# Designs tried in a protein design chat: VHH binders against UPF0282 protein Pars_1056. Part 6

Target 1, 306 residues: UPF0282 protein Pars_1056, of Pyrobaculum arsenaticum (a4wjr7)
Amino acid sequence: MEILPVGEESLGVRSMCLYVETRDVRILFDAGVSLAPRRFGLPPHPRELERARSVRGEIVRLAQQADIITVSHYHRDHFTPWYPSVYMATDGETYKKVYGGKKVLMKSPADLNWSQRRRHYGLAKALQEAGAKAVYADGGEWRIGGTVIRASPPLWHGPAGSKTGRVIAFAVSDGEERLVFVPDVEGPVEPEPVAFLEEVKPTVVVVGGPPTYLGWELERALQRLTEIIDIGPHTLVLAHHLLRDLAWREKIEAVLQRAEKRGVRVATYAGLLGRKDELLEAMRRDLYAAEPAAAQPAEEGIDEGD
Short names: E, the ipSAE of ESMFold2; O, the ipSAE of OpenDDE; V2, 0.75 times the mean of E and O plus 0.25 times the DockQ between their complexes.

## First folded at step 1 (VHH)

Design d02 (framework vhh_5c3l_4; at its last look DockQ between E and O 0.05; V2 from the best seeds 0.00; counts 0 for: pae E 13.1 > 2, placed apart)
Fold by ESMFold2, look of step 2:
Structure d02 (fold): chain B 306 residues (1-306), chain A 122 residues (1-122)
Amino acid sequence: as target 1 above (306 residues)
Amino acid sequence: QVQLQESGGGLVQPGGSLRLSCAASGFTFSSYAMSWVRQAPGKGLEVVSDISSSGRSTTYADSVKGRFTISRDNAKNTLYLQMNSLKPEDTAVYYCARGWYKPSYGSHLDYRGPGTQVTVSS
């Protein structure tokens, strides 16, 4: 199994895009990238804009090689939109290059809140126009040669009942490695993502970490991360919301110490690539101080929080 | 099978320049991020620079920022490192590496070539 990190906060953008290749199948997980329209009262810095364009280029190229593309849920940093957006680095035609002719495993609309149902409807229409073969993946299983792909039932995007809605996770097994992609569970905080991981018994876990930059109590998230470590993967990738905070390591120090004791490698996407974290959104004030640019108003467009 | 071959190393005086090349084969070069990694005498490996698969995003170690430039030509399956204003502390074997994570190897870059020697001395 070969794993290629594509986009994430440690690589300078909002994303969890990941490319995975087995002997039997090539999968591009969550082909999305975006930038926060406002952080610290500031719009994206030019360095962030250039990074988003670079990641978008990589997403397009890898999508052309992929057999399967996923949509874990209907937030803008997890899919390629059908409309132009500077902050998502798309011209409104890019989705055809990403999804055209591809099998798309996507979250079912049956349990979505209103905002996500609207985005699902728009994306479903765009996928149809692009000639994609969309399949609702919730709870499903697919065998391709010696590779098994499994999708979780719906999981909460954060605490149960959260307005952010529901997501699905994906497990990929090739007989030697078992990778689970667990986006936007914000820790997790609920037990169900851990239960899914216990069923799979993964060797590699990629999980959307807690949004420590919001200053919320994180006791539940730390507990869940400890439980994930105790399942015994050799690698735990902590991604996404966690990496919007420059002080993230300090805030999860107990988890890092337990991982070290248990021989579990903890990494970011940048860390998997042997690079330093470049948390550009979290550094936005520093970026403007070092490389001044005119502050720009937020991009007019689609809700990014839903 | 993945193959990477570095070239362009040599002996230069401080302040001089060299350009390293890496010829790649056995994989879809344009799908991978690539890196230059170096090992100075008696030291561990240091990641010098990274470049995204498209060539649009680059990073540099603090020790080389402003002096080194990474680039790639996806049509020729070749990675480059332009090294200017060379210093004695740049003396090392330089390796071309593919930016994959392969779980069977753990934490580091999964493939590298045999390397090319760069020596900066009077």
Scores: ipSAE 0.000, ipTM 0.297, lowest interface PAE 13.1, mean pLDDT 86
Fold by OpenDDE, look of step 2:
Structure d02 (fold): chain B 306 residues (1-306), chain A 122 residues (1-122)
Amino acid sequence: as target 1 above (306 residues)
Amino acid sequence: QVQLQESGGGLVQPGGSLRLSCAASGFTFSSYAMSWVRQAPGKGLEVVSDISSSGRSTTYADSVKGRFTISRDNAKNTLYLQMNSLKPEDTAVYYCARGWYKPSYGSHLDYRGPGTQVTVSS
């Protein structure tokens, strides 16, 4: 199994895009990239915009060779929209380049909150227009040669009942590695993601970590991360909300210590690439300080936000 | 293409001075913060100093504070490092880099020159 980080906070953008290739199948997870319209009262810095464009280019490139593209849920940083957006580095044709003719495993709309429902509706229509073959993936399993792809049941985006809604995770097993992609569970907070991991027994876990900069449910998230470590993957990849906090390492020190004790490698997407983290959003104030730029109005649209 | 080229390195005695220059091309120099980084034999890359795009803000590693001065001429697309009171421990390859680095939370360096050797020896 080859694992290629594509887009992530540690790579300078809102994303969890991950490319995985086995002997049998090529999968692009959550082919999205976005920038926060405002952070610390500031719009995206030109460097962020440039990074978004770069990441988008990579997404498009990898999408061309991918057999399957997944959509874990319908936040703007997890799929390619059908409309132009500067912050998502898309034009009106980008979604066709990404999804055109592809098999798409996507979150079922059965339990979506209002915001995700709206985005799902738009995306579903766009996928049809692009000639994509979309399948609602919740709880599903697919065998391709020696590779097994499994989707979790619906999971919570953060704590149960959260307004952020639901997500699904994906597991890929090729007989050697078992990778579980667990987006936006914010830790996880709830035990259901851990239960799924316990069932799959992953060798590599990619997880959307807790938003430590928000300060809520941190204790529960840390506990769950500890539990994930104790499952015994050789690699734990921490991503997304966690890395929107410049001080995230300090705030999860106990988890990092546990990982060390258990011989679990902890990495960011950047780390997997042998790069240093570039938390551009979290660094936005510093970017403007070091490289002053004229503030631009935030991009307006119905797809703004989480 | 982004290009950075260092010059001004050489052999100097302890207590001596050198002035490094970096010629930049292929990008809007005045829009980017710049840094000097160095790598001593057997050691990792160390950020020496950085300077904001306008030159209004500068930072220095503790090891070089009071001895080194970073500056820039945006009209000439050139970055400078004045190194005074050089010590043997300053011996390293010095690189000009686009961007800046904060040890507390990560790097924002994206391009680096081929480097210039600085050797401080009696």
Scores: ipSAE 0.376, ipTM 0.770, lowest interface PAE 1.2, mean pLDDT 93
Fold by ESMFold2-Fast, scan of step 1:
Structure d02 (fold): chain B 306 residues (1-306), chain A 122 residues (1-122)
Amino acid sequence: as target 1 above (306 residues)
Amino acid sequence: QVQLQESGGGLVQPGGSLRLSCAASGFTFSSYAMSWVRQAPGKGLEVVSDISSSGRSTTYADSVKGRFTISRDNAKNTLYLQMNSLKPEDTAVYYCARGWYKPSYGSHLDYRGPGTQVTVSS
């Protein structure tokens, strides 16, 4: 299999979008991008807006080449909305270009909070209008030639009982590699994502790391990351919430040292592309200090957990 | 020994076209995604285009979308870049490189060739 990182905080946007091609199928994981409406009291810098537009363009092009598109949960950085948005770089037609005629594997609406239920309702209607073939994926399994796709049962977005709700992870096996995409578990913190990884025994793990800039549950997340390293993937990609913190490497130093001892490569999305990390959200104060700019009006409401 | 060798660069007028080729040897070309990367004078590397090992998936930088086309011939171990509607801003040294992440074989841009100069000037 071949893996192309598309969007993520190391690439300057809120996203976990990942494109995977096997001999049998092309999968676009979580075709979404967004920007924090406010960070350090500041709206997105023009450089962030430019990056979101660039990532959106690639999402549209890759979606048109994909056979399957996933929606792991209903936060704005994990799907393409059916409405115009500056921070998500969409117009009212973008969703049709992404989802039109595609097979969509998505989280069941069970266990959603009110805001996620509203987004699910709107997205489900939009998928129908786009002619997408949407299937609730929780716990499911699909075989396409020599490729097996498997969805986890619902997993907590952070600690059990969190206001951010539930997500599903996806495993893809093609006979040579076993990839698991584990979005927005914020660590993980709970043991269930690790149990799923232990069952799959992946060669590549892509996981939403802990929000170290918030500091909560860090000890539990570091323990879970150590357990993931001990499964022995070739590569561990640490993504998303972790990379909203300029000091992230320092805060997970013990995990990085364990990975080195076990021969596990730790990378960001930017690292997999041979690029340096550009943590634009975490650098927002620095961007405004170096390049003062007039901000666009805020359009997005607060999204819990982002 | 991995080797990549670009050719087809040269001087063209704005609005003109060039086709670049990259001959690959020393590895199983058909198993790797490939990229075209460029570097303009005094600037950093920019990834122009990527193509999967099968040729079924491609990407393009926003600066070249609609003007450039990447393709490959796995039987000939050759990567191509068709460049149309060239602009002065396309002036750069163009490199071919191994592309997208494949866990058993390393990372994006792990090898690149010596490059071929493209100059767009009237």
Scores: ipSAE 0.646, ipTM 0.843, lowest interface PAE 1.6, mean pLDDT 88
ESMFold2 (binder alone), look of step 2: mean pLDDT 85; pTM 0.862

Design d03 (framework vhh_3k1k_2)
Fold by ESMFold2-Fast, scan of step 1:
Structure d03 (fold): chain B 306 residues (1-306), chain A 120 residues (1-120)
Amino acid sequence: as target 1 above (306 residues)
Amino acid sequence: QVQLVESGGALVQPGGSLRLSCAASGFTFSSYAMRWYRQAPGKEREWVAGISSSGGSTSYEDSVKGRFTISRDDARNTVYLQMNSLKPEDTAVYYCAAKWYRGSYPYDYWGQGTQVTVSS
C-alpha cells in the first residue's frame, strides 16, 4: 500500500486529505481544504492562501486518478464545496472536477445537527449534479480484489454529545498493511474510536489529534492516544487540530515517550513526506511580523447563510 | 507497448552519489504517479520514494529521508532518484513503477530494475 499525504496543518492548511493506493484501488480520503478565517485576530496570510490553492490543485489532480473519494463528516475542510470560496480555494465548478463520475463513500445524515444537515443536503445535491455515485458508508464493507475497505460505526466528533455530531473512520487492508483513517475525533476523547482500532488491529493509524491550543479534555485525549499506541501499529500519524499549536510536541510528550518505548513511529503528514512541518496557521503572527500584508477581504460564512 | 526502463545503476563507494533515471513510453506519463522500490538479495521488495502525477507531492521511506530526492520531467517522460550519502545498506536492485487508474489497466507497470552496489 502507498500512502500519500495531500493536505493537513503540518503542510500549512486545514485538511486531512490523504491518498491511499493499493494494487486494486485508489482512494482519496476527505478531499477538502480550508483556512481559519481568524487566528490570533488575524485573517489568513497570503502565504496560507497560496498554500491552500496549491493543495486544492493537488486534490483536483488526485481526485481524477481516484476510484473512491470519502466524506467522513460535513465540515468544510473535509469535502469540496459546490460554491466559490477563497479560503477553500474553489470556484463553482471545482466540485465537478473532484467528484464527477466518482464513487463517494459518505457519512449517513443520521445524528446531524441543523448546520450539518444543511451542508449534507447541499453536498448530496451537488454530488448528484456532478454524476457521482454516492452511498452512505456507516458500518459498510467493500471488497475489491485483495483490498478490503471498512467504514466504522458513527464515532463522536470530540466529546460525547458534541454539537458537530458524528464522523466515520475508514479501514483499508491489502494483505501488507492495515491502515485506519480516523478523522476529526479531537483526540480521540471517547472510547469508541479506540474500540474500532482494537477490532481492526491496524499497522498504520492516521488520527485527528487533540486541540492542545484549546487545552480542554486534554488528559482524556492523551490517555486515548496511549491506548492507541498500546495496540501496536508500526506508525501513528498525528494530524489536524493538534498541528494548530506550535507547542504540540511538548504538550503530548508523555504520548511520544510511550511510543518510543513501544517502538511505534509517530509522524505528521509532513514527516511522512520527508519534509519539515510548516504549521502556517500556528505561525500566523510570525508570518505577518516577517511579511506584513494589506488586509484582504475576509470570506464570510457563505455555506451557513448564503 | 508499455515500457519502463531504469538506468544509472553502478558500483559506488560509501558516501558517494548516484542518479537513477526511469524512461517511460507507451502510456500518458503525466497522468501517472511514479514510485521507486528496491530489493536486496533474499529480501522482499520495499518502497523507497514516490512522486504524485503533478510533481507537487513527494514521499520517502524513513531510512532514505534527507539523502534521496525523487523528481520528474514530464517533457522527457522520465522520473529520477537522486541518491546522496550512499551507505552499504542501500545496495539493491532499484525498480521504477507507474501506478494505474483502476478503470484503465488491471495492474501496475514495473521496470526491470537497475543494480546499485555500495562497496569499498
Scores: ipSAE 0.000, ipTM 0.109, lowest interface PAE 21.6, mean pLDDT 84

Design d04 (framework vhh_8h5u_2)
Fold by ESMFold2-Fast, scan of step 1:
Structure d04 (fold): chain B 306 residues (1-306), chain A 120 residues (1-120)
Amino acid sequence: as target 1 above (306 residues)
Amino acid sequence: EVQVVESGGGLVQPGGSLRLSCAASGFTFSSRYYAMGWYRQAPGNQHERVAIITSGGSTNYPDSVKGRFTISRDNAKNTGYLQMNSLKSEDTAVYYCAARYWGSPKYDYWGQGTQVTVSS
């Protein structure tokens, strides 16, 4: 299978968007992009706004090629909204270009918190208006030629009982590779995501790493990541919340050492592309210092703040 | 061989109690199964979910049995349970145990069912 990173913090935006192509099917995972409305007390720098527009253009382009698009949960950086947004680089028509006529595998509204339930309602209506063929994916399995797609049962977004709610992971197998996409588990910290990975026995894991810049549950997350390494994927992609911290490598040094010992490659989305990490959100102070810029528009989407 | 087998059904008077057991073989509740559940089917009525328990111990019940029925599991014995209290004639049904494998859209393993009859 071909795995193409699309958007993520190492590529300068809040996202986990990933494009996967097998001989049988083309999948776009979590077609969303967003920017922190405030980080270090600063609004997005013009370089971040430009990067969000660039990533959004790539999402739209790849959505045209995709057979299936997923929505793992209802946070703004994981789906394309039906309304205009500067920080999500959308207008009122963007969602139709992404979801129009597509098969959408999405998180069931069962077990959602209030904020995600509201966003689910709006997105479900927008998908219907766009002519998308949406199905609730939790625990589902689809066979397309030689490719198998599986969705996990609901998993916690961080620790059990988290106010951020629940997410689903996706596994894709084509007989050559077994990829698991594990968004926003913040580590993971709970054992259930690792249990799903142990069942699938992936060759490639893409997982939302711990928010080291916030410091919570770090020891538990590091233990879970070592358990993932011990499953033995050839590649472990550490993504998302982890890459909002310039010091992330130092803070997960034990995980990196274990990966080296076990022969597991650790990569960011940028690293998979052979590119240098561009952690624009984490560098926001430096961006403003090096390239002073005019005041940005009013803050947007503060529910996705640090 | 991979299966679940129900036991503990029988005849009980209204207001009585009954405890159903679900024994799993060839798999475990904790390492492979996100949820275990109890379902019932009464003659002429719709199939109904009665109780769900996750690997972490979270439980869910419909209003029809909430407060009267309790689902639990003993991972060391690889057995699930349904404690039924304050039984009513409308609880009369065949009760099925089901185990859900990770990633499955449906319950993978269903028992043969055990009859519960609430009558004088």
Scores: ipSAE 0.000, ipTM 0.109, lowest interface PAE 20.4, mean pLDDT 84

Design d05 (framework vhh_5j56_2)
Fold by ESMFold2-Fast, scan of step 1:
Structure d05 (fold): chain B 306 residues (1-306), chain A 128 residues (1-128)
Amino acid sequence: as target 1 above (306 residues)
Amino acid sequence: QVQLVESGGGLVQPGGSLRLSCVASGFTFSSRSYYAIGWFRQAPGKEREGLSSISSSGGYSTSYSDSVKGRFTISRDNAKNTVYLQMNSLKPEDTAVYYCAARGYSWRPLSSNQYDYWGQGTQVTVSS
């Protein structure tokens, strides 16, 4: 199997978009990109806006190749919206280029809060208008040639009872690798994501790590990450919320040490591409200090989806 | 009409250097349709071998096969829509037809089956 990082905080945007190709199928996981409307009291820097446009272009290109596109949950950095947005680098027609005629595996609306219910309604309508073949994926399994795709049951977006709602993870097995894509579990902090990983026994794990810049539930997240390492994937990709913090390495040093002892490679999306991390959101103060003052206005108030 | 044209091949003595060029027409190397450009070679009686690749993304990821690491360097000039392969310390076993190829959306940079468009090839002969 081939794994191509597309968008994520180490690549300068809010995203977890990943392209995976087996001999049988091409999958684009969570075709979304977004920027924090405010961080450190500042709007996105022009470098972040340029990076969001670049990632959006790559998402559109890869969507043309994809057989299946997923939507793990209904936050703005995990899908392409049906409306124009500067911070999501879309013009209101982009969703047709991404989803038009595609098979879409998406989170069931059964456990949605108000904000996710509203976004689900709009996205479901847009997918219908685009001619997408969308199905609710929770707990499902698909076999395509020698490839097996499996969706988890609903998992918490962070701690149990979280107002951010529920997500689903995806496992892809092709006989050579077993990859699990685990978006927005914020650690994980709960045991259910680890139980799913233990059942699959993946060779590659891509997991949304803890929001260390917020500090909540950090000890539980560190425990869960060590449990994931102990499953023994050859590669653990730590992604997303974790990479919004310039000090993330120090805050998870115990996890990094355990990975080294167990022979598990830890990488960011940028690291998988052989590039240095560019944590543009976490660097926003530094970006403005080095290249001060772009003319605003900037987009505000659509929502902050994470 | 999409076309890749290699040039710069020829006869060179062992230890010599040669620079191959790959020029694209009908599309640009920085276009949304093509992720990476690769160099391949095929010698008589052998399967096609991937040598090097360069991505279209910012930062330009490069890859090299073990047989050419340290001797060959891939580079690009987007203004000229050209990718280069600088070959140093050439050996008789480097004798082959050299191809450039363009691929869309695959991460396996040195796998020939991932490439959609191929040049016609240019002969490189390393002999005294």
Scores: ipSAE 0.000, ipTM 0.169, lowest interface PAE 12.9, mean pLDDT 84

Design d06 (framework vhh_7nfr_2)
Fold by ESMFold2-Fast, scan of step 1:
Structure d06 (fold): chain B 306 residues (1-306), chain A 122 residues (1-122)
Amino acid sequence: as target 1 above (306 residues)
Amino acid sequence: QVQLQESGGGLVQPGGSLRLSCAASGFTFSSYWMSWVRQAPGEGREWVSSISSSGSTIYYADSVKGRFTIARDNVKNTLYLLMDSLKSDDTAVYYCARHYWSGKPYYGMDVWGQGTQVTVSS
């Protein structure tokens, strides 16, 4: 199994895009990228905009090779939109290059809030127009040669009852290698993602960590991360919301110590590529201080698929 | 433009040593797995060695294990192949190559250098 990090906060963008290849199938998880419209009262720095464009190019390139593309939920950093967006580094036609003729495994719309229903509607229409074959994946299983793909039941995006909604995780098994991709669980906080991981017993876990910069539910998230370490993957990739905080290592030090004691490698997407973390969103004040740039006009009022 | 430039090849006697270098430009070298691949006259390309983006994971072909060492310098954007105990069947053009995805030895290569000739002969 080959695992290629594509985009994530340690790589300077909002994303969790991951490319996975087995002998039987090529999967692109959550083909999306975006930037925070505002952080520390500042718009994206030109360096962040360039990084988003670079990641978008990689997403398009890898989508051309992919057999399957996933959509774990309907936040803008997890799919390619059907409309132009500077902060998502895309035009109104790029979704055709990503999804055209592809098999798409996506979250069921059964329990979405208003904003996610609107985004789901627009994306579903765009996928049909692109000739994609979309399947609602919640709880499903697919066997392709020696590879098994499993989707979790719906999991909370953060604490139970969250207005942010639900997501699905994906497990990929190929012989002794088992990877689980667990987007936007914000920790996890709830026990269900850990229960799914205990059923799969992965060798590699890629999980959206807690938003430590917001301080929400940190104690429960640290406990869940400890439980994940105790499952014993050889590699735990901590991603996404966690890497929007320059102080993240300090805030999860207990988790890092337990991982070291139990021989679990902890990595960011950048770490998997042998790069140093470039937390550009968390560094936005520093970027403007070091490389003063004129604030670009507000590029978009979010049209949400008008 | 994205480019790889090999150097360090030459004529050497059996049992000798050579150090090959590959200078990378036009892309973020530290983000990519890199490989050395060789091609002997009249033969297909043979994978020699791969190194992860950080340098921590390394693979060697059985034919070169214990004799060759792959290394990289991410500050200098340079890949190396240190070749010891050279044999006549190591004679080949040696190419450095960039992997467009991680980890898998000898496939997924999209950028190649022009090659550097290594000849092992008396």
Scores: ipSAE 0.000, ipTM 0.126, lowest interface PAE 17.2, mean pLDDT 85

Design d07 (framework vhh_8emy_2)
Fold by ESMFold2-Fast, scan of step 1:
Structure d07 (fold): chain B 306 residues (1-306), chain A 120 residues (1-120)
Amino acid sequence: as target 1 above (306 residues)
Amino acid sequence: QVQLQESGGGLVQPGSSLRLSCAASGFTFSSYAMHWVRQAPGKGPEWVSSISWNSGSINYATSVKGRFSISRDNPSKTLYLQMNSLRPEDSAVYYCAKSYWPGTYSYDYRGQGTQVTVSS
């Protein structure tokens, strides 16, 4: 299979968008991009806005080729909204270009908080208007030729009982590789994501790492990450929240050392592309220091809806 | 507080050799892969070489392979780069960087650099 990183913090945006192609099917995981409205007391730098627009263009391009698009949960960096947004680099027509006529595998609304219920409602209506063929994916399985796609049962977005809700992970097997995409588990912290990985026995793991810049639940996340390494994928991609911290490598030192000892390659999205990490959000102070006269964009509320 | 202090740069003629050193402090040196990265005037940074925590894995950029040798001394917390057969295109500021992966580095843990100029 071909695995193409599209957007993520190591590529300068809040996203976890990943494109995967097998002989049988083309899948675009979590076709979303966003920017932190505030970091270090600063709004997004113009360079971050340019990067978000660039990533959005790539999402639209790859969505045109995709057979299946996923929505693992209803945070704004994991789907394309039906309304204009500067921080999500969308206009009112973007969602039709992404989802129009596509099969969409999405998280069930059964266990959402108020903000996610509102976003789910709006997105579901927009998908119907765009002619998308959306299905709730939790625990499902699809066979397309020699490719098998599995969705996990609901997993916690961070610690158990989290008010941020639940997410689903996706496994794709093509006979040669087994990839698991595990968004926004913030570590993982809980054992259920590791149990799903142990069941699948992946060759490639893409997982949303711990938010080390916030210091939450780090010891539990390090334990879970070492358990993932012990499953023995040839490649472990650490993504998302972890890459909002310039000091992330130091904070997960034990995990990186275990990976080296076990022969597991650890990579970021940028690393998979042979590029150096460009943690623009984590560098926001430095970006403004280098270009202090940069125009400040109009602020956008994270929970705004039309 | 992580510190990386490079030394050993200078002005040399083409074909000469130089040995760069990087003294590390503020972290467990023996647990981290280390890298050399260079930046020539008007250009972005270019990865040069990487060495794993135990020296079991060593990698070089194609442009320096066969001419440069990376090594480390964990007891003294020092990283080295032996540069042989230097060429004008090797002229750059050379930075020591702390990272667990070949071809990548942490911006926050880069030293101030040491200037290497290869010119007649």
Scores: ipSAE 0.000, ipTM 0.117, lowest interface PAE 19.3, mean pLDDT 84

